# VHH binders against DegV domain-containing protein DR_1903: the designs that were tried, part 5

Target 1, 288 residues: DegV domain-containing protein DR_1903, of Deinococcus radiodurans (q9rt62)
Amino acid sequence: MIAVTTESTADILPLQLGYSGIHLLPVPLGHQGQVYSERELPPDQLVNLIRTTGEPARTLAIDDEVVARTFEAALQGSKSGRLVHVASGSRFTPHFEVAARVAGQFGVRVQVIDGGTVSYALGVQALHAAHLADQGADFGQIARALAELRERTLLTFAVESLDFLRVNGRIGNVAAFIGNWLGLRPLLAVEAGEVVSKARVRGQAAAVRTLLSATHQFQHQTGETLRLYCGHTIGGEGAAEQLQGQLQAVYRDLPAPLHPLGSGLTANVGPGVVAVLAFPRRFGLGHA
Short names: E, the ipSAE of ESMFold2; O, the ipSAE of OpenDDE; V2, 0.75 times the mean of E and O plus 0.25 times the DockQ between their complexes.

## First folded at step 1 (VHH)

Design L8 (framework vhh_lunsekimig_d3)
Fold by ESMFold2-Fast, scan of step 1:
Structure L8 (fold): chain B 288 residues (1-288), chain A 120 residues (1-120)
Amino acid sequence: as target 1 above (288 residues)
Amino acid sequence: EVQLVESGGGVVQPGGSLRLSCAASGFTFSSYALYWYRQAAGIERELIASITSGGSTNYVDSVKGRFTISRDNSENTMYLQMNSLRAEDTGLYYCAAKVGYWSGYYTDYWGQGTLVTVSS
């Protein structure tokens, strides 16, 4: 079996609690010259720190030595002596570039895939890769399956402010809109490895309606039965509960579980975020 | 405490040049977009130039090609180089920063303004 690694910001734990077949690269957090792990600065403490200082936190590049140690640990658990690393999108973070560079030290034993996304959408790719590896899939089969999953994944979310993405350098194609977002909530999506602006709305009810509409459009586009997840950062719980209720009313046979998002994502998108993740049910998630 | 302090205003003849400076403190300067506004007598404050944290710039048409906005993150200072000044450029020039908070609200921070007078 091929071993699988991804990043701590993939938020795997909310998708499949207790699944330990995947090793995580720890993404460090920076705030006012100090460096933290996500464990050292959980979301509630991170948000309190931002509130008291008035300054956003940042996610930082992973040190090459940490990447090498994580790959070595994962390879020790690999019966085939092979490892696939599923990295966050190369246009969002430096993590793909760092992983690809370090993988060179391992020759053919480590292969790196550009996941083209972030957060629990990245987590779903890592879990699907592990599922396929458990079934005896080779690297080429895994890479093709993840490309298909990536093309059939909806990740869309409403933020309270673009400032957090801007500070972290992840604002991408939405930078042109920053001057016009005062008092409005941007609605964003991950498409073709980039963050794109889909709408700007006023208030929680409009944000929830827009996310629901995006999910309906995506379901119509795919024509498949979906898996649904409602994500949130601290302060987004009420909006996520409303979204969940409306999704469950429309998609009666499908659970839409609520998942808190971690500190790495919170640093990049801020508090008060509500998100939906959707993809076809046929993509297996290991023990799911 | 967020503070913005403008300097460099003065009296110049048409066709002259001035460089305005905005010294900032109390926030992570390199992380935020910064703005120059102008207020002429009887006219609402107008955004004339902006610069993102990454250095991308934007200008209102009336100053495009004549004014240049820049930033020095090591000195926590933003500049506005004003060339080929015209009588209509006369006004109070304000630097501004919009600092985002977790609530999705931007708090506008303003300097006290620096006066530019273009007259013959």
Scores: ipSAE 0.000, ipTM 0.107, lowest interface PAE 18.2, mean pLDDT 81

Design L9 (framework vhh_lunsekimig_d3)
Fold by ESMFold2-Fast, scan of step 1:
Structure L9 (fold): chain B 288 residues (1-288), chain A 122 residues (1-122)
Amino acid sequence: as target 1 above (288 residues)
Amino acid sequence: EVQLVESGGGVVQPGGSLRLSCAASGFTFSSYALYWYRQAAGIERELIASITSGGSTNYVDSVKGRFTISRDNSENTMYLQMNSLRAEDTGLYYCARDTSYFDLYGPQFDYWGQGTLVTVSS
């Protein structure tokens, strides 16, 4: 069976790591010259640290040595002696480039896939890869399935502020195009490997309604039964619960579980975020 | 390897029009979002317009309705059509391919051209 690795910022839950066998590449967090792991700085502590210091936190580049050690550890557990690594989108982070460079040391044993996305959308690709590997799929079959999953994925989210995105990076320079309208929440999506602006709305109820609308359009477009997730950062729990309730009112037989988003994503989008992640149910994650 | 070359700037009177071009080489043009920035004397660079790989456009409020950004993937060129020009539009116009990431992942890299000067005055 092919082993699977991805990044600690993929927001895979501990239980899912347990059943999937996925090994994580740790993405370090930086704050005022100090370096932390995500375990050392979980989302609630991260938000408190930002509040008490007034300074933002950042995710940092992964050292080549850490990538090599992660690949070696994953390969030791691989019965096939092969590994597929699913990296965050090459247009979002340098992690694909680093992983691809280090993979060269392993020859044909390690294949790196550009995931074209971030957070749990990336995590879902890694979980699906692990599911397929468990079924005996080869590299080409996994790569093709993940490409299809990327094309059939909806990732849309509402942020409280573009300040976190501004200070930590520039993705499509969405921040530069927001007006000075107080109380508006930007609605963003990941499309074709980039962050795009979809709308600006007033208040939590309007943000939730817009995410619900996007899900309805996506369901109509795909014509398939969906897997649904209501993502949130610290402070976004209420909005995520509201989204969950409204999704389950429409899609009565489908679970729409709440999914807490980790420190890496929180550093980049801030607290108070609510998101919807949707994709066809046929993309199995190895657990019900 | 990666190159961005701006052209089309010049001197024009208020109310006039100019069309800026950004010729790109050294990367897969169709795969990237591209940007127009403006820098006036004593002011930091300001993002004016953007166009995604899929063709979606965004503008700052001050140029909305007057400027139009477009791209020609077959020619590896991005354009900025500027109409109804005002004195405050004066500045150096840069095209950029943003290699941005969600956060600070070590050295930040942006690919910028050398700029093309637009002067709006009588």
Scores: ipSAE 0.000, ipTM 0.127, lowest interface PAE 17.8, mean pLDDT 82

Design N1 (framework vhh_8pnl_2; at its last look DockQ between E and O 0.01; V2 from the best seeds 0.00; counts 0 for: pae E 23.5 > 2, grease 24.9 > 24.2, placed apart)
Fold by OpenDDE, look of step 20:
Structure N1 (fold): chain B 288 residues (1-288), chain A 119 residues (1-119)
Amino acid sequence: as target 1 above (288 residues)
Amino acid sequence: QGQLVESGGGLVQPGGSLRLSCADAGFTFSDYAMAWYRQAPGKERELVARIYSGGSTNYADFVKGRFTISRDNAKSTLYLQMNSLKPEDTAMYYCAADYYGDSWEYDYWGQGTRVTVSA
C-alpha cells in the first residue's frame, strides 16, 4: 500500500494516527528566536508564551533533511515503496515547495499533493488518502479524490486578531484587510487554497452565527450530508461549544464534535479561535 | 492604494434631480459593498443608501422612493440618482466601500461631493 505522510500541523488525533498509519512531518515552531517542536510546545504553553511575552509565534520552514528522513521512514514501512505526502496549502505555506523539492530525490516513489488548506482540513485529506491507500488506490486515484474533497470542504474560522496570520505570512495582502479592526473579530476561510476574508463581527455570538450561516450555505451548495467539526484553539472553547450547540440544534443527526487545534495552527491564528470544518460524509477517514 | 472619487454634486432647486457618481480606483470594486453617506453642517454623517456586492440595496427612510443607488462593476462606478430633492438634502455626500458589507467601518471613503438644494 501507498504510505501517507502529512505535516504535524494537520491536527490529526493520536487515535487517528494510530489506525491510519500516517507519518507526520514535523513542523517547527518559532518564538523569540527559539525553535520548538509541537511536542515541546503544546497549545497551552504556546498561548501562555504568547500572552506573557506579547510576542507571537510562528511555524517555521522545514529543513530538507527532516523532510527526507520522514519520507524515508515512511517508505521503509511501505510495501509498495510508494508515498503520498499531503502538504498544506502552497499559496500560504512554504511546506509544499520544500516537500516537492525533496520528493525529487526519491524519483517517482514520492508524490506530493498540495492540500490547499491547513489544520484538520489538511488532516482530513491525509486520512482520506490513507483510507484510499488501504483500499489499494494508486497515486492518481488518491490525487483525484483529494481534489474533490478539497472542493467540497468548508473551513471557516473566527480569529481574535490578524496579527498572528500576518506574522506567519498567511495573509500576504494586508491591503485586503483595510479598516479598523479594533473590537472586531475577523472571520476567514480557506478557499481555493487561499485565506480569504469573509466577515468581521462583534462578539462571540455573532461569530458563531456567522460560522453557522456559512455552514448552512455550504450545506445547500453541496446538497450532501456533511461531517461537521468545531475546531478551536486555546481560549476558543466557549465559542466552539456554542457553535456545536447551534449546529446540533440544526443538524441533530450530526455529532459536530469539538476538535482542539494544535500548536502549529495556534501559532498561525492565535488563541481564541473557533472554526467550522465541514465536508461530505461520503469521504471516508478510515477506522480503528 | 484604493481610493474613491465622488462627482456630480452641485446646486439644484427644490424638486430637482442630481446624479452622483463615485469612481473606484485601486481595489476590486465588484467585491465590495458600496454606500452613500451624507453629512449636513452641524449634523452627523448618516447613511443614505447601500448596495451590496450582490446588488441588494438598502435605503434610509428619508430617501426611500426618491433616490436610487446603483453600480456598474464594469466601470467600477457607483451611482446615486437623486430625484425630488429637498432643502434638507443639502449636505456633503460621501461614497464608501466595505468589503464585508456589514457597514461597521468602511475600507475606503471618498472626499465627498457637495449637494446644495436651494430655491
Scores: ipSAE 0.005, ipTM 0.233, lowest interface PAE 12.5, mean pLDDT 90
Fold by ESMFold2, look of step 20:
Structure N1 (fold): chain B 288 residues (1-288), chain A 119 residues (1-119)
Amino acid sequence: as target 1 above (288 residues)
Amino acid sequence: QGQLVESGGGLVQPGGSLRLSCADAGFTFSDYAMAWYRQAPGKERELVARIYSGGSTNYADFVKGRFTISRDNAKSTLYLQMNSLKPEDTAMYYCAADYYGDSWEYDYWGQGTRVTVSA
């Protein structure tokens, strides 16, 4: 079956990596000239490092040779001798371009899909790709299914500050709304491969209500049973728990598990983030 | 308006236990994230534990399973059970409430209760 790779910033949980067989391309973190893997600098240590030094951390470009070694390792584990790499959105990061360049060295055996998103929305695409590969899907079938999934995915989140996105160059057209000195939290979404501003709200309760409203609107638009996740960076756990409770009160038959985000995402969006990720349940993610 | 009042502090030998309480006369206790902070002489105020309205908890690393935060929304009361107390736990302990649940500001603080751990 076709092997699947994606980036370490896809926030796929360890259990899911185990059953899916997905290989991760490690995205490096930089802080004051030192380079770390996400495993070397967990979110609590990352936030402490930023706070004590006053200096930001950034996700860095991936060396071509690291990408090539990752592809080679995944191909060695593949009986088909073929690999699909699902990259973070090309309008967010340089990683799609690096992966596509390196994939050229492998010819038709390695093909790269622009995931058009980040974080667990990217992870969901990788998991669905692995699920389809286990069922015997070819690259074209996987690419078409992921394009459909992208069009039917809600990713909306509330940040504490836009400064983390600005420093990492991931801000897009929302850069004009720097800071939160008015007590307002930006509410953002990923749409058509870009980060867009949806609202600014005051306080956690308003942020959670707005995320709930976005989910209801999305469910109405799709008319499908959704799979729901309450994402959070370190410091956002309480808001995520509140969101989970409110989602479960509305969608009683649907789990809405909490989903912690890793250090790569935390460097880009900051602590205290709460998010909703939603997509039709018919897009299977596999299981052990 | 609302006011937070801590109680239960005192003198305890190392290895002993104390139970702190924080009472709120406010109408909306159940909507607030609640926390315990402490400040030892010569040190900065630091988080001990936080409990959200849904019951989820967050503990400082130095707690290491020795303390348990809990709440009784019907009584508008926050608790901190402190076991295996050490001399370095000596501090003023403060109750705090935060409607927003974020890191920006706590809406209410108590006046503190003193805990002293010494032989």
Scores: ipSAE 0.000, ipTM 0.096, lowest interface PAE 23.5, mean pLDDT 84
Fold by ESMFold2-Fast, scan of step 1:
Structure N1 (fold): chain B 288 residues (1-288), chain A 119 residues (1-119)
Amino acid sequence: as target 1 above (288 residues)
Amino acid sequence: QGQLVESGGGLVQPGGSLRLSCADAGFTFSDYAMAWYRQAPGKERELVARIYSGGSTNYADFVKGRFTISRDNAKSTLYLQMNSLKPEDTAMYYCAADYYGDSWEYDYWGQGTRVTVSA
C-alpha cells in the first residue's frame, strides 16, 4: 500500500498516527533565537513564553535533509515502494515547494499533493489518504478524492488577535483588519487555499453563534450529513465546548469532538482560538 | 521525572460515593491536561474524564452526571468525585498527565488505585 506523510502542524492526534501509519515531517518552532520541536515547546509552555516575554514564536522552514529522511523512513514501511505526501497549502507556507523539490530525488516513488489548507483540515486529508491507501487506492484515486474533500471542507475560526498571523507573515488577504478591529474578534475561514475574512464580532458568545451559523449554511449548501470537529488553542477550550454543545443540540446523532490544536498552529493564530471543521461524513478517516 | 500518586480507592456498596485524588511530585502540574482512566479486570483501559490546563472538562458518556473531575493547581492535585457508583464502575483507576489531551501517549502515569463496588 502507498505510505502517507504530512506535516507535524497538521494536528493529527497520536492515537490517529498509531492506526493510520502516517509519518510526520517535523515543522520546527522558533522563539527568541532558540529552535524547538513541539514536544520541547508544547502549547501551554509556548503560550506562557509569549505572554511572559512579550515576544512572538514562529514556525520555521523545513530543511531538505529532514524531508528526505522522512520520505526514506516512510518508504521503508511501504509494500508498494510508493509514498504520497500531503503538504500544507502552497499559499500559506513554503513546505509544498520544499517537499516537491525533494520528491524529485525519488523519481515516481513520491507524489506531493498541495493540501490547500492547514491544521486539522490538512490532517483529515492525510488520514483520508491513508484510509484510501489501505483500501488499495492508487495515486490518481487519492489525488482526486483529496481534491473533492478540499472543495467540500468548511474551516472557519475566531481569533483574539491578528498579530500572530501578521508576525508569521500569514495575514494575507486579512491585512485590511489590522488596526481597525478595536473591541471585535475577527472570524476567518480557509477558502480556495487562502485565509479570508468572514466577520468581526464582539465576544465569545457571538463568535460561537457565527461558527454555528456557518456550519448550518455549509450543511444546507452541501445537502450531506457532516463530520464535525470543534478545534481550539490554549484558552479556547470553553468556547469549543460551548460550540460542541450547540452543534450536538442541533445535530443530535452527530459527534462533534473537541480537537486540541498544537504549538505550530498556536504560534500562527494565538491562544483563545475556537474553530469548526466540517466535511461530508463519507470521507473516512480509518479505524484500528 | 514527574510522579503521580493516586489515593482514595476502596470498597463501596452500589449507590455509594468515593473521592479519588492524584498528587504530583515533579512537573509543572498547571501546564498539563490531566485525565482519569480505568481498567476493569480482563478489559482495556478506558478514559473516564479529562480536565485541560484551562479548566475545561470532558466526560465519558457512561459517567456523565455521576462523576466530577476537578483540579487544584496550587496543591498540584487532581480529583475525581464519584457518586451513584455501580458494580460496573469496579476497576483500577489511573491518573495521567497528557500535554496534548489526546489519550494515546501520556507523559506521566500513576500506578493506580482500586475501586470495588460490591453487588
Scores: ipSAE 0.000, ipTM 0.120, lowest interface PAE 17.6, mean pLDDT 84
ESMFold2 (binder alone), look of step 20: mean pLDDT 80; pTM 0.807

Design N10 (framework vhh_8pnl_2)
Fold by ESMFold2-Fast, scan of step 1:
Structure N10 (fold): chain B 288 residues (1-288), chain A 121 residues (1-121)
Amino acid sequence: as target 1 above (288 residues)
Amino acid sequence: QGQLVESGGGLVQPGGSLRLSCADAGFTFSDYAMAWYRQAPGKERELVARIYSGGSTNYADFVKGRFTISRDNAKSTLYLQMNSLKPEDTAMYYCAAGSHYLYWSGTFDYWGQGTRVTVSA
């Protein structure tokens, strides 16, 4: 089978890494000149560090050498001697371009896919790729399936502040909304590989209602039964639990599990975030 | 060639020292992560040392304990102090700068033209 790699910022859970065999390309974290891995600075410690110092944390560039070592390690564990790498969206980061350049050193053995997204939306693409690889799929079949999944994915989230995206240079097209949002929570989505602003609402209940509305509209547009995830950063647990309860009242057949988001994402979006991730249930993620 | 200019390369005997400099020609230096790369004849370009905007550093295993990267934000200059030089250190050395806006980038906004280091008797 084809081995699968993706980024440490894809928010794949340790249990899922265990059964999928996915290898992670580490994305380094920076705070006050010191460099950390996700393991060295877990989300609760990262948030505490930001609060106590008043200084933001950032995700940092990945060196070509680290990419090459990650690919070599994954290939050594591969029975087929082949690897697919699923990179964060090329319009969010240049990681796709770096991975594609390094993959050139491996010829046809390594293929790189532009995931067009971030966080667990990227993680589910990697998990689906691993599932298909386990079933004997080739590179072309995996690439086509991930393109379809990407087009049929909803990722919408509420942030407490746009400052975290701004200081990391990821504010993009939502920069126009930073000026007069005092007391309101911005609601954002990932569309066509970009962060876009959808609304500004007051309070947790309004944020949860907007995420529910987006999910309902998405279900109507697709006409398919969905897999649902309630993502959160530190401080967003209560909102995520409220979202889960309301989703389960409508979509009883699927549990809408809570999904904790990692330090790389927390550095870029901040604490107190609640998100919905939805896609058609026919996309398999493998088994534990 | 962009906004970075390297200097300080030359010929040195094994065990000698050189100090490389990389000068800013017009960007906001303090906002950038900076790196030194090298490319030996017939080999691929490889990372030597990296320094982030806050001053934290990373080194390739083959230069640890021998090379020191530093920056002077007031002078908009990056340095590489190379001690205990070996023939294997012979290469073109390149300065690179990456914007804080490209933190997820393995690519750099600006590259220098390189400065040649030759270690031989």
Scores: ipSAE 0.000, ipTM 0.122, lowest interface PAE 17.5, mean pLDDT 82

Design N2 (framework vhh_8pnl_2; at its last look DockQ between E and O 0.01; V2 from the best seeds 0.00; counts 0 for: pae E 19.0 > 2, placed apart)
Fold by OpenDDE, look of step 20:
Structure N2 (fold): chain B 288 residues (1-288), chain A 120 residues (1-120)
Amino acid sequence: as target 1 above (288 residues)
Amino acid sequence: QGQLVESGGGLVQPGGSLRLSCADAGFTFSDYAMAWYRQAPGKERELVARIYSGGSTNYADFVKGRFTISRDNAKSTLYLQMNSLKPEDTAMYYCAAGTEYWGYSDFDYWGQGTRVTVSA
């Protein structure tokens, strides 16, 4: 069986990690020169730290040694001696490149896949990869499957501020709009491996409606039964619940669970974020 | 930073026609949804017409059949052909630009407006 690794910022739940066997590559967080693990700096503490100090937090580059250790550990646990690493989007994070570079040290044993996304969308790919690996899939099969999943994944989110994304260098394409965003809540999406601006709305209700609309449109486009998730950072609980309610009202047969997002994403998008994640239900995530 | 500049406004008699233009500077024009808004004295700004990057259009109920929104991506210009103008069409007309959205957002960029006066 091929081992699977992904970044700690993939927001995979502990239970999911337990049954999937996925190994996480730790992504460090930085604040005022101090380096933290996500374990050391949970989302609530992260937000408090940012608010109290007025200084932003960042996801930092991963050390080659840490990557190598992670890969080695995963490979040791793999009977196949093979590993797939699912990395966050290479267009807005450096993690793929680092992983790819380090993977070279392992020859053909390690394949790094550009997940083209972040957070639990990335986690979903990793879980699916693990699921396929459990079924005896090879590198090619996993890669193709994840590519298909990426093309059929909606990740759209409303932020309260672009400041976090700017600080983390994640909004190169969005920066063009910053001049006229007063009083507006930006809605962003991950498309084709990039963060794109989708809308600017006023108020939480409008944001939720827009996310709902995006979901509907996506469903129509795919024509498939979807898995739905309502992601949120600290402070986004209310919006996520509202989104959940509306989604459940429309899609009564589909659960739309709340999915708290971790410190890594929180550092990048800030508090008060609500997100919708959707992908076809046919993509299995393992036992849960 | 991008700028939108409207032109083509003026005085016209009822039943007359005007063609408004909006020149886009500093934008990737083809990537933007565009719109015309208008604001009459004492009234709120209201959407007149919208055209998406893909060319799809929608119009306010009051203008359907009379106005046509179009775009020339090569010229980075937005147009509003207004026919059968009525006195109630008198307003400041604004050009707006924004990214594609699902109908629940404001536009990001606005022009300074061009005045249209319909009077006998």
Scores: ipSAE 0.006, ipTM 0.253, lowest interface PAE 12.4, mean pLDDT 88
Fold by ESMFold2-Fast, scan of step 1:
Structure N2 (fold): chain B 288 residues (1-288), chain A 120 residues (1-120)
Amino acid sequence: as target 1 above (288 residues)
Amino acid sequence: QGQLVESGGGLVQPGGSLRLSCADAGFTFSDYAMAWYRQAPGKERELVARIYSGGSTNYADFVKGRFTISRDNAKSTLYLQMNSLKPEDTAMYYCAAGTEYWGYSDFDYWGQGTRVTVSA
């Protein structure tokens, strides 16, 4: 079978890594000249570090040698001698370009896919790729399936502030200076590999209602039974639980699990975030 | 071309008062956190006081109780009321504007400074 790699910032849970066999390419975290892994600086510690120092944290560029070593390690476990790497969107990070260049050293053995997204939306692409690989799919079948999944994915989230995207250079076409820091929450989405502003709402209840409405609209648009995830960063747990309750009331037979988001995403969007991730249930994750 | 212009500096005797002003000429003032920094000759710039878009304030320990930062969003003006001035308050005073960062401010825009001298 084809081995699968993706980035440590894809927010795949340890249990999911275990059953999928996915290998992670470590994305380093930087704060005041110190470099950390996701394990060395988990989200609660990252938030406390930003809070106590008043300085931002960033996701950093990956060294070509680290990419090459990750690909070599993953290929050791590949019975087919082949590897597919699913990278975060090329418009969000430099990781796709680095991975694609390094893959050149491996000829046809390593193929790199631009995931066009970040965080667990990227993670579900990698999990689906691993599921298909386990079923004997070739690279072309995997690439086509991931392209379809990408086009049929809803990733919408509420942030407390646009500052984290701004200081990390990922604000895009969203104006960082628009809106109140206190009590007013921007609602954002990932569309066509970019962050797009969708709404601005006051308070947690309004943010949750907007995410629920977006999910209902997406369900109607696709006409398919969905897989649902309630994502959160540190401080967003209460909002995510409220969202979960509302989703389970509407979609009674569908699990809508809480999904903690990692330090890489937290550095870029901040604490207090609540998100919905939705896509058609037919895109299996190997264990569902 | 967002510009910040400080005024109100000058020479004052110890124990005196000055009111500094900072006028904005090119961006949406009410959306930004604002701060006063100072720099004495041969020293690093240090934060004196900051005020967030929502009105919350922070002060350096060395000015707490003596200085008051305030803003008038309708006039796009930041103020620093300085009372009980000491010789160690002698410095160039700069205003800065930036976006709020989870209780902190990342300052992108700076003025040219206004000189404050406290001496007999």
Scores: ipSAE 0.000, ipTM 0.120, lowest interface PAE 17.7, mean pLDDT 83
Fold by ESMFold2, look of step 20:
Structure N2 (fold): chain B 288 residues (1-288), chain A 120 residues (1-120)
Amino acid sequence: as target 1 above (288 residues)
Amino acid sequence: QGQLVESGGGLVQPGGSLRLSCADAGFTFSDYAMAWYRQAPGKERELVARIYSGGSTNYADFVKGRFTISRDNAKSTLYLQMNSLKPEDTAMYYCAAGTEYWGYSDFDYWGQGTRVTVSA
């Protein structure tokens, strides 16, 4: 089977890493010239460091040598001697280009796919790729399946401020929405591989209602039974619980679990974020 | 972190067995991914086997079925049971430990190696 790698910022759960065999590229964190792994700086410590120093943290480029070592390790465990790397979206991180450059050292054995997204939406693509590889899919079959999954994935989220995206250079298409008014929270989505602004809403209840409305509209548009996740950064747990409860009231057979986001994502979007991730349930995530 | 120390290497005939150990009494293995690497004369260092903190293992194709990696976290000891040894297994074997994401480790800590020679 084809081995799968993705980035540590894909927010894949430890249990899922265990059964999937996915290898992670470690995305480093930088703060005032110090470099950390995400494990060295978990979300609560990251937020505390930012608050006490007044300085932002940012995700950094991955060294070519680290990428190469990760690819080598994954290939050594591969029965096929082949590898798919699912990279975070090329329109908002440099990681696709680094991975693609390094993949050149491996010829046709390594294929890099632009995931067009971040966080657990990326993790879902990696898990689905690993699932398909376990069933004997080749590169082309995996690439086509992930393209379909990307087209049928909703990722929308409410942030407390655009400042984290701005200082990380991830402001992109939302630059025109600069400003943070008391009680207003920007509502953003990932569409066509980019972060776009959807609204500014007042208060947690309005943010949750807007996320629910987006989910309902998405379900209607696709006409499919969805797999749902309530994502959150540290400080967003209450909003995520409220979202979960309301999703379960509408979609009674769907658990809509809470999904904590890691330090790499938290550095880019800030604390207090609540998100919905949705995609058709037919895209399996695999089992051991 | 203390120094990782390998032991159990030596000269063995083809078809023989060796058990490598790696220890450091001042080091808590349970929080780290552990691995064995080897470097044959004139070749680059290569992964032999990896064991994650949760117990999952990953083997190079050339050793599957012959070698078994294991860990004893209570004793802070890593093992490599090597069976059916071939002359091609002749190398310096290194123990490594690193910070862990499941599926990857940044190996920050290395031992000095133990030599395995498979020859008549």
Scores: ipSAE 0.000, ipTM 0.110, lowest interface PAE 19.0, mean pLDDT 83
ESMFold2 (binder alone), look of step 20: mean pLDDT 79; pTM 0.804

